# Designs tried in a protein design chat: VHH binders against Putative glutamine amidotransferase MTH_191. Part 9

Target 1, 304 residues: Putative glutamine amidotransferase MTH_191, of Methanothermobacter thermautotrophicus (o26293)
Amino acid sequence: CGIAGVVYKDGKLHSVGADMTRMLHALQHRGPDSAGFAIYGGLGLEENDYLLNIEVKDKPGLLDMVKETVELVSPIGSDEVIPSVENHIIYRCRITLESFSQLKPLIMDIDSIDDVIVLNGSHSFEMIKDVGSVLEIADRYDTWSKKGTHAIGHTRFSTESIVDRYHAHPFQSYIIPDITVVHNGQITNYWKIREPLERKGHIFETNNDTECIVHYVADKLASGYSLEEALEQSVKDMDGPFSYIVGTPQGVGIAKDQLGLRPGVMAENDEVFAVASEEVSLREVMDTSEVEQISPGEVRVYEI

## First folded at step 20 (VHH)

Design r6 (from p1 with S30D)
Fold by OpenDDE, fold request of step 21:
Structure r6 (fold): chain B 304 residues (1-304), chain A 119 residues (1-119)
Amino acid sequence: as target 1 above (304 residues)
Amino acid sequence: EVQLVESGGGLVQPGGSLRLSCAASGFTFDDYIMSWYRQAPGKGRELVAGISTGGNTDYADSVKGRFTISRDNAKNTLYLQMNSLRPEDTAVYYCVARIWTHSGYSQYWGQGTLVTVSS
């Protein structure tokens, strides 16, 4: 699989949707499987508003049930239905909550409905992940026109993991607001990482090691670590071949395993900070003369 | 006005103990992640210990088993109990308040208190 991230240093809105589409397309060497985006800074939501993305099986009455469940907690301000593949739709709705702490419980309630899966809830970024090629997904969700300050993305091959929307990257944690991760690799000491997090009260929804990574980083941030410090600590604690990219409302970070078993590159100029699994991805947003290899065990972070 | 005022620093012999305090004012203490950072001479700042709003704690590997972070929300005070002190623990210790939002994070730093571990 391929991973990428891009940050515009000026903190202004740019065509990051188009940028990330090109970056991920460059990484797509095999047939279409799945791809995902976290695009930050472009949603323009009001305070206490959130955007929910929900996968719903296309059967009579099910969408109404989802809406009714949401309305028990929050009115629906606006919504849309996006056609998808395999007899499913993606339902998006804007909601208002009194506090961030209400978001995870609501998501859990919706997830309890059969044939319904909440992909995410967010305020400062738009989640786009689906089955298909990068270009098909970009067209389906109009990713080309999406503006933002920074973004991360993932393209997956069928041989890498479970092929469905729920297990597609990015993964989000709700320990802190609007943190996401895209991951290339495997955490071989998964249980050693997950168990302490569960003892702290963090709830896992899957057995995917990418979820473990995002919860780990979020927990560190919630305990006082900076993003850079959290990533550095993860490289020490986690075993196996991996590279992963983190998105927060303030920026992007990349971590590479201690042995450098998975690829990672970085490029930076006065305007842009970019990271990816391969150099060809970075070439889509800047000159190749600015590209450098990330060393084994190294982390790189840029916050606006 | 936001204030973080550290106290309790001083000179101590190796193997000794100190208790640092941080008095916070000017913001809603309960909503913030509290932590201790330190900066040794010629080195960068590093996290020593942190405590979440929910009371979960984390420690740097170098201080695990020796230091204990705690908070008293009723008193708006953060503590760091430091036992079995070592010369390498010599540093200026800073109290830090941080909150994560949908716009990133906001943080405040104290002025610091000097801890010197020496024979």
Scores: ipSAE 0.908, ipTM 0.966, lowest interface PAE 0.4, mean pLDDT 95
Fold by ESMFold2, fold request of step 21:
Structure r6 (fold): chain B 304 residues (1-304), chain A 119 residues (1-119)
Amino acid sequence: as target 1 above (304 residues)
Amino acid sequence: EVQLVESGGGLVQPGGSLRLSCAASGFTFDDYIMSWYRQAPGKGRELVAGISTGGNTDYADSVKGRFTISRDNAKNTLYLQMNSLRPEDTAVYYCVARIWTHSGYSQYWGQGTLVTVSS
């Protein structure tokens, strides 16, 4: 598995989709089972608009049911159907909500439809995640043309056939808007992290430890921590070999466990900050002799 | 105009108590995450306690069990009850308001109130 991030410091649109595609491709073994992207800054949505990203089984009438459910809450703006593998389509639509608090309830209503799974809803970033190789996904979604200010991504290889797009990285929380996580490694005290969050009312949709990370970070932000402080506290509270990247509307954060057993490198010049599991990935977006290995227990936050 | 005005600081003996208040105006108080930070002489600012919009609290390890954060949304006021004070609690205490949006976060800081714990 591999993770990567890229940030353009000037806050303007750059070809971050192409950058992330090259970075993830450099991390992949042949025949990977999934890849995912969060591409920030390029959607250009109006203040109260959101992009819904919905996996729909390719069955007669099912997409119409999804649209009807959405239309109870919001007229559908622009929309798009992207054919995918394993007899599914990805339906994307722009909606308008009166407040962020309406988003999760709508997602839950759509999720209640059999053979339909909402992959995410967001404002400031585009989520792309699917089964297949990085290049197959890049062609399917045209990641090469996507512009933004920053992006994070993940790729994985497995001997298993994976149909489940929902469990691919990135993961997102709906407590703090537009926070995403990609992760490499394991959280070995997962139960002890999850249980207090459940007592606070967090609802976990999966048993994935990456979902645990995004809920933890969101909880700390909601409790008055800065992003850097939240990440620093996570390194103290979480056990196991891990590295993760958090995406936010303003940038990225990086955390590595205190033992430092997972690989990770980063580099920076006047224009770009980049991070990746391996140097070969990093070098897709930056030529430099100034590559730094991420230290055990290190936290970094890069905001535009 | 956003204002956060701290009060209640002063000189106390070790083992004593103080209650800090922060009067807020110029924004919708209920929508903001509220926290107390402190800055000891020669050190950086550090989080002391936070309280979410829904009333969930979190504390730095060094103050857990001794300090209690609370908010009164009807009065637009944040509080910090500080018990069993120690010399290492000596610092300027700041009231902080944060809100997270899809464009990131915004924050406001008060001017601070000095707490000195010494004989």
Scores: ipSAE 0.555, ipTM 0.841, lowest interface PAE 2.1, mean pLDDT 89
Fold by OpenDDE, fold request of step 21:
Structure r6 (fold): chain B 304 residues (1-304), chain A 119 residues (1-119)
Amino acid sequence: as target 1 above (304 residues)
Amino acid sequence: EVQLVESGGGLVQPGGSLRLSCAASGFTFDDYIMSWYRQAPGKGRELVAGISTGGNTDYADSVKGRFTISRDNAKNTLYLQMNSLRPEDTAVYYCVARIWTHSGYSQYWGQGTLVTVSS
């Protein structure tokens, strides 16, 4: 898998959708699989508004059931249907909630509907993940025109995980607002990490180790750690070959396993902070002379 | 005005105990993650203990089993019970309030209270 992240230091809106598309495309070494984006800062939602992304099987009346379920909790302010591959559609709708704590329960209610899967709900970033090549997905969702302050992304080119929309990266946790992770690798002590989180009351929806990572980081943040501190702790606690990139409304961070078994590189200048699994990705947004290898066990974070 | 006022610091012998308190005002205490940080002489700042809004706790490895963080939302007060104190626990201890939002995070720091563990 390929992972990438980019932050514009000035905190202004930039063409991060296009940048991330190019970065991910550079990492794609084989045919269509899956790809995903978390684009921060450009969604422009009102206070207490959220954007839901929902995978819905193309069955008569099913979308109506989804809408009815949503409307029990929140009016639908706007919505759209995005055609996708296979016999599924992506339904996107804008909702209003009284508090962030209402989001996960609503998601769970929607997920209880057969042949329906909530991909995510967010306020400060747009989630785009689907089946296909990076360019196909970018065209389908028009990621080229998406603006933001920073973004993370993922492209799958290995057989390590299930290829579908729901299991595509990024993964989101709802322990804290709008945190995402893209991951390249495997957590070998998965259950040792997951069980304590479950004891704390955190609910897992999958057995994907990437979900475990995002919950772990989110839990640390919810317990008083900074992003950098959380990532440093993860490197100590998690075993196996991995590199992962975290996105928050504040910025981006990357963590590399203690042995450096999975690749990670970083480039930085006065304007941009960028991280990726391969240097070729960073070359899309910065000069190659600015690229450095991240050391084993090292963490890099930039917050605006 | 936001205020975090630490108290309870002082001089204690190795093996002794102290209880730190942090009185918070000027913000909605219940909505914030509360934590204790410390900075020893010549060292950087480090997290000692944290407690979530839901009451989940986390500790640095160096203090696990010895320190206990707790909060009283009715009193807007954070506590740190420190038992079996060691010379290496000598530091200025800071109370920190932090909240994560859709725009990032906001945080407040206390002025700190000095804890000295010495024979």
Scores: ipSAE 0.908, ipTM 0.965, lowest interface PAE 0.4, mean pLDDT 95
Fold by ESMFold2, fold request of step 21:
Structure r6 (fold): chain B 304 residues (1-304), chain A 119 residues (1-119)
Amino acid sequence: as target 1 above (304 residues)
Amino acid sequence: EVQLVESGGGLVQPGGSLRLSCAASGFTFDDYIMSWYRQAPGKGRELVAGISTGGNTDYADSVKGRFTISRDNAKNTLYLQMNSLRPEDTAVYYCVARIWTHSGYSQYWGQGTLVTVSS
């Protein structure tokens, strides 16, 4: 697996979709699998608007049921249908909610429809995740045209028992708005991390340890930790070989386990900070004259 | 205008207790995550304790079992009960309010109240 992140320091819109596509493609080893993107800063939604991203089996009448369910809560502002593989479409729609607290309940209502899975709902970032190669997904979603201030991404080939859109990274939290995680490795004590979070009311949709990471970080932020402090605490609490990148509306954070068994590199110039599993990926977004290894136990936060 | 005004600091003997208060104004207190940070001379600021909007608490390892954070939303006030004080607890204590939105976070810091633990 491969993870990558890119941040433009000036806080202006750049072609981060194209950047991340090139970075992930450089990490992808041949063969179909999955890829995912979280692209921040470019959606330009109005204050109470959200973009829903919904996987719908391509069956007569099913999309209409999805729209009807959404319309019980919000008029649909704009929408689109993106054809995907395995007899599915991706339905995207803009909605307006009176508060953030309405978002997860709406997602759960839509998820209750058979053959429908909400991939996410968000305000400040666009989630793109699907099965296929990086370039196939880039063509399907036109990632080349997506603008933003920063992005994180993940690519993987099929060594997992499940290769589907929902289990692809990034994962996100609905407790702290618009945070996302991509991850390499494994959390070997995930049962000890997950159980207390479930008792606090966190709802886990998968058994994926990356979902555990995003819930953990969200919990710490909600308890008064800064992002850096949350990441530092995660390195103390989590066992196993891991590297992860967290995305927030203001930037990215990076954490690596205390043993440092997963590869990772980062580099920075006057305009850009970048992180990736491999150096060839960094070179897609900057001329790299100096590359740093991510040290065992290292935490780094980059905010615009 | 956002204000966070700490009080309750002072000189106390080792083993003693103090209760810090933070009076908040200029924002919707109930919506903010509240925390106490401290800064000892020559050291960086560190999280002491935090309390979520729903009342869940978390503590730095160095103060677990000795300090208790609480909030009174009706009075817009954050508290820190500090028991079994040690010389190492000597620091300026800051009240901090944070809110996470889709645009990221905003935070506000008080001016601090000095706690000195010595004989």
Scores: ipSAE 0.613, ipTM 0.859, lowest interface PAE 1.7, mean pLDDT 89

Design r6 (from p1 with S30D)
Fold by OpenDDE, look of step 20:
Structure r6 (fold): chain B 304 residues (1-304), chain A 119 residues (1-119)
Amino acid sequence: as target 1 above (304 residues)
Amino acid sequence: EVQLVESGGGLVQPGGSLRLSCAASGFTFDDYIMSWYRQAPGKGRELVAGISTGGNTDYADSVKGRFTISRDNAKNTLYLQMNSLRPEDTAVYYCVARIWTHSGYSQYWGQGTLVTVSS
């Protein structure tokens, strides 16, 4: 799979949706599979508003059930239905909550509905993840027009594990607000990492090691670590081949395993900080002369 | 006005103990992640210990088993119990308050208190 991230240093809105689309497309070497985006800074939601992305099987009455469930907690301000593949729709709705702590319980309630999966809930970023090629998904969700300050993205090759929206990256944790991860690799000591997190009360929804990564990082941040410190610690604690990129409202970070078993590159100039699994991705947003290899065990972070 | 005021630092012999305190004011203490950082001479600042809003704790490997971080929300006070102190623990210790929001994070730093471990 391929991962990418981009940050505009000026903190202004840029065409990061288009940038990320190009970056991910450059990484897509094979046919349609899945891809995902977390685009930060451009969503423009009001305080206490959240955007829910929900996968709903195209079944009579099911969407109504979803809406009813949401309305028990929050009125729906606006919503849209996005047609998708495999007799499913993506339902997006804007809600208002009194506190961030209400988000996870609501998501769990919605997830309890058969044939319904909450893909995410967010405030400061828009998550787009679906089945298909990067370009198909980009067209479907009009990622080309999406603006933001920074973004991370993922493209998954069909030869790998289960290809669906639920398993598509990015993964989000609700331990802290609006943290996401895209991951290339495998955590071989997965349970060793997960169990302590569960003991702390963190709830896992999947057995995907990427979810473990985002919970791990989020937990460290929630415990006083900076993003850089959290990533550095993850490189020490986690085993296996991996490279992953983290998105927060503040910026982007990349971590590479101690042996450098998964690829990672970076480019930076006065305007842009970019990271990716391959150099070809970075070429989409900046001059190739600025590309650097990330060393094994190294982390790089840029915060606006 | 936000204030973080550290106290309890001083000179101690190796193997000794100190208890640092941080009195917080000017913000909602309960909502913030609290942590201790330290900066030794010629070195960068490093996290020593952190405590979440929920009371979960984490420690740097170098201080695990020796230091204990705790918080009293009723008193808006953060503590660091330091046992079995070593010369390498010599540093200025800073109290830090941090909160993550949808717009990023905000943080406040104390002025620091000097801990010197020397025979």
Scores: ipSAE 0.902, ipTM 0.963, lowest interface PAE 0.5, mean pLDDT 94
Fold by ESMFold2, fold request of step 21:
Structure r6 (fold): chain B 304 residues (1-304), chain A 119 residues (1-119)
Amino acid sequence: as target 1 above (304 residues)
Amino acid sequence: EVQLVESGGGLVQPGGSLRLSCAASGFTFDDYIMSWYRQAPGKGRELVAGISTGGNTDYADSVKGRFTISRDNAKNTLYLQMNSLRPEDTAVYYCVARIWTHSGYSQYWGQGTLVTVSS
């Protein structure tokens, strides 16, 4: 698998969708599997608005049920249907909530509909993830045109493991608003990390170790840690070879395990910071002559 | 105007105790994550303890079992009970309030209160 991140330091809108598309495509060495994007800063939503991103099986009446469920809580603003593969559509709609705390309960209500899966709900970033190649997904969602301040992304090549849209990266936690993670590697003490989080009442929806990472980081932030401190603590608490990138509304963070066995590189100039699994990916957004290897145990945070 | 005012610092002998308080005003206290940070001479600021809006607590390893963070939402006050104090606990202690929103987070820092642990 491959991960990448890009941040524009001036905090203004740039073509980060195009940047991330090129970076992920450069990482895709094998046949089709999945890809995902979290593109921050470009949605331009009003303060109490959220974008819901919902996978709906393409069958009569089901989308109407989804809309009815949403409309119990909020009128639907703009919406969109994006045809996808495997007899599904992706339904996206803008809603208005009184507070962030209403978002997860609404997601759970929609998820209770058979053959419907909410991929995410968010305010400050757009989640794009699907099965297929990077370029197929980029064309399907028009990632080339998406603007923002920063983005993170993931691409996965064919493996023996199960692949579907929901389990594609990025993963999101709702412990705090709009936090995402993309990950390469494995957390070998996964259950030791998960158990305390479950005792606090946090609900895991998968057995994926990337979900464990995003909940862990979100919980630390909710407990008074800065992003850098949360990432530093994760390197101390988590075992196994891993590299991950976290996205927040204010920027990105990276962390690499103390053994440092997974590849990872980063570079920075006056305009942009970039990180990727491989140097060829970085070359898509900046001059590679100033490339730095991510050191074992290293944590970096770039906030706008 | 957001204000965080720490009190309770002072000089104490090793093995002693102090209780720090932080009076908060200018925001909805219940909505904020509250924490204590400290800064020892020649070092950066470090997290000591935090308490979430739901009351869950976390502690730095160096103080776990000796310090207790608590909050009184009715009085808009954060506390740190510090027991079994050691010379390495000498620092300026800061009250910190954070709230995470869909636009990122905001944080506010108090002016700090000095704790000196020595004979």
Scores: ipSAE 0.512, ipTM 0.827, lowest interface PAE 2.4, mean pLDDT 89

